# Designs tried in a protein design chat: VH-VL binders against q58766. Part 38

Target 1, 244 residues: q58766
Amino acid sequence: MIIMYAIGIGDNKEEVLKAYEKLKEEGIEVELIDNPKLLVDKLLDGEIDGAVRGSLSSSKVILYLRERIGKFYRASILKNPFTNGIFLLSPVGIDDISEDKNERIKDKIRIIEFASNFLKNYNIKAKVAVLSGGRLGDLGRNKVVDETIYEAEEIVEHFKGNVDIIHNGILIEEYLKDGYNIIIAVDGITGNLIFRCLGLICKIPGYGAVILSDKNVNFIDTSRNANWERYYNAIKFLIGGDFG
Short names: E, the ipSAE of ESMFold2; O, the ipSAE of OpenDDE; V2, 0.75 times the mean of E and O plus 0.25 times the DockQ between their complexes.

## First folded at step 15 (VH-VL; framework fv_dargistotug)

Design z4 (at its last look DockQ between E and O 0.88; V2 from the best seeds 0.00; counts 0 for: pae E 6.3 > 2)
Fold by OpenDDE, look of step 15:
Structure z4 (fold): chain C 244 residues (1-244), chain A 118 residues (1-118), chain B 106 residues (1-106)
Amino acid sequence: as target 1 above (244 residues)
Amino acid sequence: QVQLVQSGSELKKPGASVKVSCKASGYTFTSYGMNWVRQAPGQGLEWMGWINTRTGDPTYAQGFTGRFVFSLDTSVSTAYLQISSLKAEDTAVYYCARHYNWDYFDYWGQGTLVTVSS
Amino acid sequence: DIQLTQSPSFLSASVGDRVTITCRASQGINRYLAWYQQKPGKAPKLLIYAASTLQSGVPSRFSGSGSGTEFTLTISSLQPEDFATYYCQQLYSWPTFGGGTKVEIK
């Protein structure tokens, strides 16, 4: 049975096509799909083994995917510049988690659970680092920052004793140096900003954003403005990621 | 005081099954992950995997998949290791050991000797 | 998996001696390293965690040092009750143990 993958092609066609050609040169079968619903349907119906959003509209593909499989979270997979391993960053969407404090905490807990399971499937032990809005020593300086610190502490308390989890403030660089591979952002806006800074500005290698859910869906969310390498890497990840 | 008390020694024939218990006391059972460690006679320590005592989700080390099953009975603060289709090479002392946030294994059971012989 | 190599495998020493055991990791593990003592017929006992933190109740003659890929356990003055096998363990990834170091009486 031939294994088949698909990349969505909307705008930014040149980069998608370049990825397509490179994959083809390697003997990897990829179908280009320009219809958001068709991409999702083919994936969920088992006609293809994996799909990358490519340059299709996020609002269309993600919305339809949610309609088909229900609520899910996303995590960007990035290469750790210090350890050469990978780490998951979540949330990365502006509306991926609730604005309500209690519900937001629940969302982050679910993200950690799904992300941990995700890494386990690749034989990687989860090491979770929860971000807050300041250093621990900043407590009392700003009410908003204080709230993020307390929220992070609540999450750590929930998992403490079983999960390898830590909260040490806003020091993401220290988290990554210490090899933490699940980074929980304060919110989707913060996570998205972190992603854009590290991935798009600093050009840290990445594999797109994976789906975090109770359902196993081989889908990689990519930016519509990504270069060919991002699309290429996403497919390579689906084929079988080697994370060192 | 924290205690992990394991079931007694087992003598089994090849192909049989064994279930080792590890009863915890002196602390909140569901607040600490439980690990299983194997030690063959005269050999070193080998991590078999662990079970999340809060969720019941087990993780098995490479080489310990298939015939090895971790389970819980939280109502009696007990973790279980079941080995099916026993082989001679399964002869070893099996330890349960709790960890805290993956920093250390601070408390261990006394070990259960499982001997597989024809 | 991360491999831990202990050296030496066997060590003969006398009471009062300074003993040093080395544990090398196949890759960087930061400070996610623990040391255990095991006596015959007994379960391992935690001595050191986080590479250098002494477990409560453990005598101060035990100490740990190191980071990255090389770690050491030191017994400043060997006591009669210290003759045992010692294991290092990494918890950076899925836990693995060193091969052990048996400390015997000279």
Scores: ipSAE 0.833, ipTM 0.920, lowest interface PAE 0.6, mean pLDDT 95
Fold by ESMFold2, look of step 15:
Structure z4 (fold): chain C 244 residues (1-244), chain A 118 residues (1-118), chain B 106 residues (1-106)
Amino acid sequence: as target 1 above (244 residues)
Amino acid sequence: QVQLVQSGSELKKPGASVKVSCKASGYTFTSYGMNWVRQAPGQGLEWMGWINTRTGDPTYAQGFTGRFVFSLDTSVSTAYLQISSLKAEDTAVYYCARHYNWDYFDYWGQGTLVTVSS
Amino acid sequence: DIQLTQSPSFLSASVGDRVTITCRASQGINRYLAWYQQKPGKAPKLLIYAASTLQSGVPSRFSGSGSGTEFTLTISSLQPEDFATYYCQQLYSWPTFGGGTKVEIK
């Protein structure tokens, strides 16, 4: 009956505690959990309604989560700097998708399906943009760039009339201006670098990374060394998804 | 030639159920999402939701959850709208309409009048 | 949901008149707006999408303009076959329709 959330607490205790105290002042029930296995078990067993990794070790929490639920992907939740909405950037885990080109197409298709369903649960219509390594006029210039362009075109064709989806090359700034809210990076490394530039350098608001899976896992992954506002915002997003 | 052909008009009593069909031809059915749109007598157009024809996943607009069910039979390229526990306010013309990449609805069925009387 | 307000709800015009119909969105929708024409007993027909792009086969007397929150459909010289009800529709988020504008013979 009582909605319960948890934040993992490890090395960066001061910032997690600041977030905890602010949430407590606002009447939001949060449990601080210092055990990675317990955090995951309580979430998956239904003892808590949502969890933020907080400052616990990623390798301990994420590996155990993978043991419990199998393969999943991650998407960063960021505020669109041109609109008053959010967008999902995926993949953002460095090794979330295959290095093999045929398997990575399958991975991206699954990411689009899971991300679209995630937004549907928040009553947001998905608008998907698939990035490639160049502008469309760059075909024939570089073999790797060409392969990313053809890969993106294949993904768009897979979804044609059933998803609002586009590929127009590398032009992430134009996609964001046009309100695309699912941005598919070429790979996990590229997605992570985009996140670091937008979230950490340009400091656009971020809400952590959600788990994309065929299982409904209400979990946000956060940096171990984040400021308190990131932990606070992650919980606020789990509660209401105020941005859409 | 793309065509959406809907089932004929229905007269129903309150509390009954109705199932409207929308048969598609002239294109690959699973390549385009299918929308349902309601128009009450003398009123405007109201989007009810859509169904992903590839996955079968429906999405319902606010106010159309519960009594309204979208479904498919892809073997005959047909989408269905089922309305249960019919009420007088369900009296309307119901349209199916397809889209691609959410640009617009380019082809519409002819509409199915459902009348719910006393 | 994004609300679309059309004005006027009704207008009376003569053949040859220039007709202007407006559609105002409750929030910014970029260019993701379509216009439809509907005659009694018939399904709507697409006229314009992406605010200003004419659908194939639509006469050039129809034009659309606008972006953001305010949009206009213009018929430069009204013809007898243009007497109908016109609806705007946004597709920026889950689709919604405007309330319609009925164009009647004066």
Scores: ipSAE 0.157, ipTM 0.693, lowest interface PAE 6.3, mean pLDDT 90
ESMFold2 (binder alone), look of step 15: mean pLDDT 93; pTM 0.942

Design z5 (at its last look DockQ between E and O 0.91; V2 from the best seeds 0.00; counts 0 for: pae E 6.8 > 2)
Fold by ESMFold2, look of step 15:
Structure z5 (fold): chain C 244 residues (1-244), chain A 118 residues (1-118), chain B 106 residues (1-106)
Amino acid sequence: as target 1 above (244 residues)
Amino acid sequence: QVQLVQSGSELKKPGASVKVSCKASGYTFTSYGMNWVRQAPGQGLEWMGWINTRTGDPTYAQGFTGRFVFSLDTSVSTAYLQISSLKAEDTAVYYCARHYNWDYFDYWGQGTLVTVSS
Amino acid sequence: DIQLTQSPSFLSASVGDRVTITCRASQGISYYLAWYQQKPGKAPKLLIYAASTLQSGVPSRFSGSGSGTEFTLTISSLQPEDFATYYCQQLYSWPTFGGGTKVEIK
């Protein structure tokens, strides 16, 4: 049986075509799809085995995907700058989680469960770190910061030692040094800002963003302005994990 | 006082099945993950996988897919290991072991010897 | 999977000796290493976790050190009850065990 992948092609056509040609040289079957709905429909209907958004419009693809599968979360896949592994950063969509405190905690619990299952499918044990807005010694100084600390502690308590999970405040650099590979941001804005700093400014390698859902969706979201290597690496990631 | 008590030794023929039990007491069963560890005669310890006691979701180590099944009965705080289509190389002591936050395995069952002989 | 290579496989020593056992990981595992003692016919017993933290009730003659890829279990003055097999275990990823070090009386 032939395994088929697709890359969305809109703007940035030259870079998508470079990725396509490289994949073809390696014997990987890829379809180029210029229609957002068709890309999503072929993936979800099983006509293709995995898809990369490529240079298609994010709003068109993501809105239609939400219509087809309902609520989902996004996680960026980034190289850990201190180790030879990857980590997932989530949420990274600015509206991925609720502003309501109680629903936000439930959203983060779902993200942890889905991200852990994602890593399990790649034979990676999840190590979860929950961010908050301050150091643990900052408790009592700012009510908003305190709320994020208590929220993180409640999430850790929910898992109670079934999951390798920690909260040590805002110290993302220590989590990454210790090899934590699921980093839970306070909210979608915070997660997006962390991604932009690490991926776009500091230029750490990444594979785009995966869809976290109770439905298995073999899809990677990539920037429409990416170079060809980004699209190529996203397809290679979908095929099977061989993380650098 | 935390205790993990396993079922007794088993003598089986190739092709048979066995189900090993591990009954927990002295703690909240669903608060700690449960692991299975194999030790073949004269050999070291081999992690087989674990089961999340809150969700019931098993994870199997490479090489333990298919014939090995982890399950739970939370109403009696018990984890189970079932081995189907037994082979001679399945002869080993099988341990259950509790972990906390993946830091270490702090409590172990006494082990169950499974002998597979024709 | 992360391989743990334990050295030596066998060790013959006298009561009062200082005993050193090493555990090398095939890749960096930070401090996510535990040491266990196993006596014949018994389950393993946790001695040390997080590379260097003694479990409650473990005698102070046991110590652990190391980080990254190289770890050491030391028994400062071997006692008769310390004759056993010792295993390291990493928990940085899906757990794996070292091959064991059997400590025998000389």
Scores: ipSAE 0.072, ipTM 0.670, lowest interface PAE 6.8, mean pLDDT 90
Fold by OpenDDE, look of step 15:
Structure z5 (fold): chain C 244 residues (1-244), chain A 118 residues (1-118), chain B 106 residues (1-106)
Amino acid sequence: as target 1 above (244 residues)
Amino acid sequence: QVQLVQSGSELKKPGASVKVSCKASGYTFTSYGMNWVRQAPGQGLEWMGWINTRTGDPTYAQGFTGRFVFSLDTSVSTAYLQISSLKAEDTAVYYCARHYNWDYFDYWGQGTLVTVSS
Amino acid sequence: DIQLTQSPSFLSASVGDRVTITCRASQGISYYLAWYQQKPGKAPKLLIYAASTLQSGVPSRFSGSGSGTEFTLTISSLQPEDFATYYCQQLYSWPTFGGGTKVEIK
């Protein structure tokens, strides 16, 4: 049985096609799909083994995916510039988690659980770092920052003992240097900014965003404006990447 | 005081099954992960995997999948290691050891010798 | 998996000697290294964690140092009860142990 993957093709066709050609040269079978619903249906119906959103509309593909499989979270996969491993960054969507404090904490807990399980499937031990809005020594300087610190502490307390988890403030660089591979942002806006700074400005290699759910779905969310390497790497990830 | 007390030595034939218990006391059982470590006679320590004592979710090291099963009975603060289809190479001392936040294994059971012989 | 190489595998020493054991990791593991002591027929005992933090109740003659890929356990003045096998363990990834160092009486 031939393993088949698909890349969504909307705008930015040149980059998607370039990725397609490179994959083809390597003997990787990829189908180009220009219909958001068809991409999702083929994946969930088992007609293809994995799918990359490619340059299709996020609002269409993601919404339809939610309709089919229910609520899910996303995590961006990025290369750790210090260790050469990978790390998951979540949340990265502006509405991925609740604005309500208690519900937000629950969302982050679920993200950590799903992300940990995700990494386990790749034989990687989860090392979780929870971000807050300031250094630990900044407590008392700003009420908003204080709330983020307390929230992070609550999350750590929930997992502490069993899970390798840490809260050391806003020091994401220290987290990455120490090899933490699940980074929990304060919120989706913060996570998205981190992603854009590291991935789009600093050009840290990435593999797109994976689906975090109780369901195993081989789907990679990519930007409609990504270069061919991003699309290529997403497919390579689905095939089974070696992340050290 | 913290204690991990394991079940007694086992003598089994190839193909049989064994279930080793590790009873914890002196601390909150669900606040620390539980690991299993194997040590063949005259050999070093080998990590077999661990079980999350809060969720009951087990993780097995490479080479310890299939025949090895971790389980819990939280009502009696006990972790279990079951080995099925025993082989001669399974002869070893098996340790349970708790970890806290993956910083260290601070308390260990006394070990359970499992001997597999025809 | 991350491999840990201990050296030496065997070490002969006398009471009062300064003993140093080395543990090298196949890749960077930051400070996620622990040291254990094991005596015959007994379970391992935690000595050092986080590369250099002494476990409560462990004599001060034990010390750990290092980061990244090279670590050392030092016994400043070997005592009769210190003759045992010592293991390093990394906790950066899925735990692995070094091959052990047996400290014997000269």
Scores: ipSAE 0.782, ipTM 0.899, lowest interface PAE 0.7, mean pLDDT 95
ESMFold2 (binder alone), look of step 15: mean pLDDT 93; pTM 0.939

## First folded at step 16 (VH-VL; framework fv_dargistotug)

Design a1 (at its last look DockQ between E and O 0.81; V2 from the best seeds 0.00; counts 0 for: pae E 3.8 > 2)
Fold by OpenDDE, look of step 16:
Structure a1 (fold): chain C 244 residues (1-244), chain A 118 residues (1-118), chain B 106 residues (1-106)
Amino acid sequence: as target 1 above (244 residues)
Amino acid sequence: QVQLVQSGSELKKPGASVKVSCKASGYTFTSYGMNWVRQAPGQGLEWMGWINTRTGDPTYAQGFTGRFVFSLDTSVSTAYLQISSLKAEDTAVYYCARHYNWNYFDYWGQGTLVTVSS
Amino acid sequence: DIQLTQSPSFLSASVGDRVTITCRASQGISRYLAWYQQKPGKAPKLLIYAASTLQSGVPSRFSGSGSGTEFTLTISSLQPEDFATYYCQQLYSWPTFGGGTKVEIK
């Protein structure tokens, strides 16, 4: 069986092509697709084994993907600067989870379940760290922060016997140092900020965002404004590269 | 109090199958995962895998795929280990052990000796 | 998989002795280590988790220390009931056990 992957090419063509050429130099053949629906269709129809959104429009590709496979979450894959392993960060979209408390908790629970299963497929034990808006000692200082703390505790309580999970406040650096590989942000805004700070500012290596759902979809979501390394790394992730 | 009670010793011939049970009591069964650990005679402990008692999703350690199957009957708070196509090297004591956070095992069954002999 | 190497494999000691068992990990595992005690014909018993946290009901003569790749279990004053085999287990990834350390009567 021939394994084939594809990268979407919209704007930012120079970076996508640079990734394409680099992959080609390594003997990795990738199809460039400039049609959002075609990219998704080829993936879901089994014509390709994996797809990277590349620089195609998110509003077109992601929406069409949702139409085809239903609701899904995303998790950004980043390299752990302390352990050299990887960790998943979720949610990272501003509207990826509900604003309603109860529904938000359910969303986070689903994310943890899907993320854990995702890592299992790569023979990685899930270690979940749930972020809140402050240190545990900050409880009582701010009502909004308190709510995030309580929410995190509820999630930990849900999983305590079946998942390696921890809540120790906002201390993401401690989570990463300890090798936690699933980081649950307070919300999509928080997650997105974390991603942008670590990945785009501090230039921590990243591999795009994976799809988290009950369906196995080899799709990596990437930014339309990413550099060639992001696209390159996304393909390398799909083909099962060594990530430390 | 928390208790894990396993089924009795088994004597099997090569090629046969065995199913070991682990009945939990004293706690909410579905709130804690269940691990399986093998110990060959005179040897150390070997983690076989575990099963999520909430989702029913099993995870098998390397070397314990194929012939080993974890299952549940939540209605009776029982976890099962099935070994098919038994081999002599499968002779061991098999333990169920309750999962706790961070994946250490705070409660253990008394163990089930499975002897495979022609 | 992460390998754990225990040393020594066998240890002869007398009642009242200070006993130290070492567990080394093939890679950094932070504080994700547990210690178990097993007596002949019995199931293992959890002694310590998170490298140094004593399990409820375990005598205070047991203590654990270490982080990263080097860990130790210490029995400050060996008691008659402490003669057993001790195992370390890493909690960082898929569980693996050390080879065990048998503490015997001198």
Scores: ipSAE 0.241, ipTM 0.719, lowest interface PAE 2.9, mean pLDDT 93
Fold by ESMFold2, look of step 16:
Formats: sequence, C-alpha cells, structure tokens
Structure a1 (fold): chain C 244 residues (1-244), chain A 118 residues (1-118), chain B 106 residues (1-106)
Amino acid sequence: as target 1 above (244 residues)
Amino acid sequence: QVQLVQSGSELKKPGASVKVSCKASGYTFTSYGMNWVRQAPGQGLEWMGWINTRTGDPTYAQGFTGRFVFSLDTSVSTAYLQISSLKAEDTAVYYCARHYNWNYFDYWGQGTLVTVSS
Amino acid sequence: DIQLTQSPSFLSASVGDRVTITCRASQGISRYLAWYQQKPGKAPKLLIYAASTLQSGVPSRFSGSGSGTEFTLTISSLQPEDFATYYCQQLYSWPTFGGGTKVEIK
C-alpha cells in the first residue's frame, strides 16, 4: 500500500503549500483537500492514513467528524517547558465536554482514560493533574470555584490507586514542574485559553491537537492561521508520533 | 488489615508453565493496582509490571513482554502471574505488591520461589 | 527507562556508625523516591516515601533527603537489626529499583 496523508487547504494557502512542498521533498505523499467532508470521509474510509485539518474551517470539519464517529475529545500535545517531556492538555475544544456538571465529570474521566492509554502506547506513564478554579484554601469564597474543587476531588476519588492522579487546585505551573503529563482543564474554554497562551503567545513547541476516542482516529487539528512549520510538524507526528 | 498471600513454591522443568497466585484481603481489591517483582537468587529487585485491578489492563516492563501474563479473578480478590516456556533464568522469588497512589509499594506478598531445573 | 544507581553496592559498618546510602537517578524525578529494607528470606519493607517521609512504625534513626536526581538514606546510629540490603525505587515513571546496598557487620 501507498501511505497517504492529507492536509486540509482553505485559507492560508501559502503556508499549507509550503508545508506540502517540504514534505514532498522528503518523499512523503500528501494530498491537499479543500472539502471538509471529503477530508473526513477519506480518512475514515481508509483512503488516507492520516489527516491534518490545516486551514479548513474547524466548525465544518469537526462537526462532520462528530457526525461520523460520535463523541470525542481533543488534547493538545505540548512540550513541557520545565522538563524534557511532553504533556497533554485536555479538553481544548470549547465544546468538547458537557455543560451539565454530572456529565462533565464523566467526560473528564473518559479523557483521563483515553489520554492515559495514548501515553501508554508511547511507553510513557500517565501522571494526571486535575485543575480547578482555585486553591483548596479558597473553599467558601465563591460557589463556582467551590464546585470545580469538589468536581476535581470526585474525579480523583474515582481513580484512587489505579491511576497516578492528583488535584491541588489551579497551580498548573507546579504540576508541570513536577512532571505531570496529563493536565485536565476545568472545561473546554479554560483548556482552549491555556493552549492559546502557552502555544500561540509563548510559543511553546507543540504538535497540534489529537482526537481522544475509542476509535483510533489518526487526525490532528491545527489552527487555520498556522505557519507552515505547524502543518509540517503535524504530518510528521502522524507518521511516527515524533515528539521532536 | 491488608494482607497479600501468595501460593507456595514451585519446582518446574524447562519448557513447563507456572501460575503464581496472590490473594488480597483487608481492602477493596479493585481500588489499588497490583505489581509483580522478580528477585533472582543473590540479585536485586526487578519490577516486572502491573495490572490495573479495575479494568484488568496489564502493563509489562521492558523485557517481560513475551512469556509473562498478568491476570485477575476479582470475585476472589486474586491476581495471577503466569510464566510460560520456563527457562533456567526464570528461577527467582516472585513477589506481588500493592502500590499506594503511585507513591510506593506499601504491602508485599511473602514471595513465591519458582525453581526451574532439569 | 529511568535508571537508579545506588552507591555503595556494599558497605561494612559497626553498631553505632552513621551510614549514608546514595541513590542517583538518570533524570529528574522530583521527590518520587522510596527506600526499602530487605532482610534475607523476607519481602522488602517500606522505610521512606516521597524522598523524606518516614513510614509509620519505622525508627527515627532512619531519614531520607533529596530531590531531582540525588537522594540519600541515612541511618544515624546503626543497630544490629539494621544489617540488611537497602533499595531505592522511583515512581516518577514506570517503577524501577536501584541495584541495592548491602550493609554488613564489620
């Protein structure tokens, strides 16, 4: 079989084309696809071995992917700025988890399970940190903050001794310093904002957002406005899980 | 009181199989992972891997991905180590050990000596 | 995998001596280090976890220190029952053990 990858091309054509040319120079066959449904259909029907959203509309691609495979979550893969490793940040899609509080707890549990299995496949032991809206000493100051603290504690108790998991509040910098490699955001909005600050403003190296699902979807979500290197690196990751 | 009780010593010939049991009591079995640790005569401790007692999903350390199989019977709170195609090099004491929130192994079985000789 | 190197592999000491055992990790492991004591024919016994926290029931002459890559176990005044083999273990990643340090009577 010919190994085929695809990059979605919509806006930002010059950067997508530059990534395409660099991959072609390396002997990597890439199809440029300008139709959101076609990109997803070719991936799921086995006509291509992996896909990057590229500069296609997120709303069109992601909504159609949900129609085809059902519920999934996204995790951003970022280099840990304090260690030699990577970490997964999830959820990072603003609509990836439920607004309902009981259902969001179930969503986070599924994310932890899928993310842990993802890291196991790379021979990396999961170390999970669940974020909340404050420090434990903040209980009683704000009911929304209290709610997120109790939710995080319920998630930790669910896994107990079978997963290396903690909740120590909002202190993401301490989790990363201590080598935690699965960071569970309070919700999709907070996860997306964390990603945008770390990845897009501070430019911490990253490999895009992977799909967390029980269906093994070889797909990376990327920004419409990425530079060519982001599209190039996403394809390289799909090929071999290359962390750099 | 937490206790891990392992099956008795085994004397086997090369090429045979052995199944070591580790019966847990005094705690909720499915709430803590179970590890297997090997110690060859006169040698140090070697982590072989662990099994998630909630899901039954095993993880094997490098070097233990072939002939070694971890399993569970949660109805009797028991973990098992099976070693197939036994070799002389498999002669060792095998320990089960519970990990406590991934900070340390807090309870250990008494060990099971497996001797492989012609 | 993360390698743990214990030093020394053997030491000979007298009752009352101060004994120091070192464990070095091949990469940073924060404080995710435990120390175990093992006597002949027995399962290992936990002494210290999280680098420096003494397990309940362990004599206060045992102490641990370190973070990152360098860790020590100290026995402030060696007793007859302390002649044993000591192992460090990291749980930062998939667990690994140090090679052991046998403490023998002089």
Scores: ipSAE 0.441, ipTM 0.773, lowest interface PAE 3.8, mean pLDDT 90
ESMFold2 (binder alone), look of step 16: mean pLDDT 93; pTM 0.938

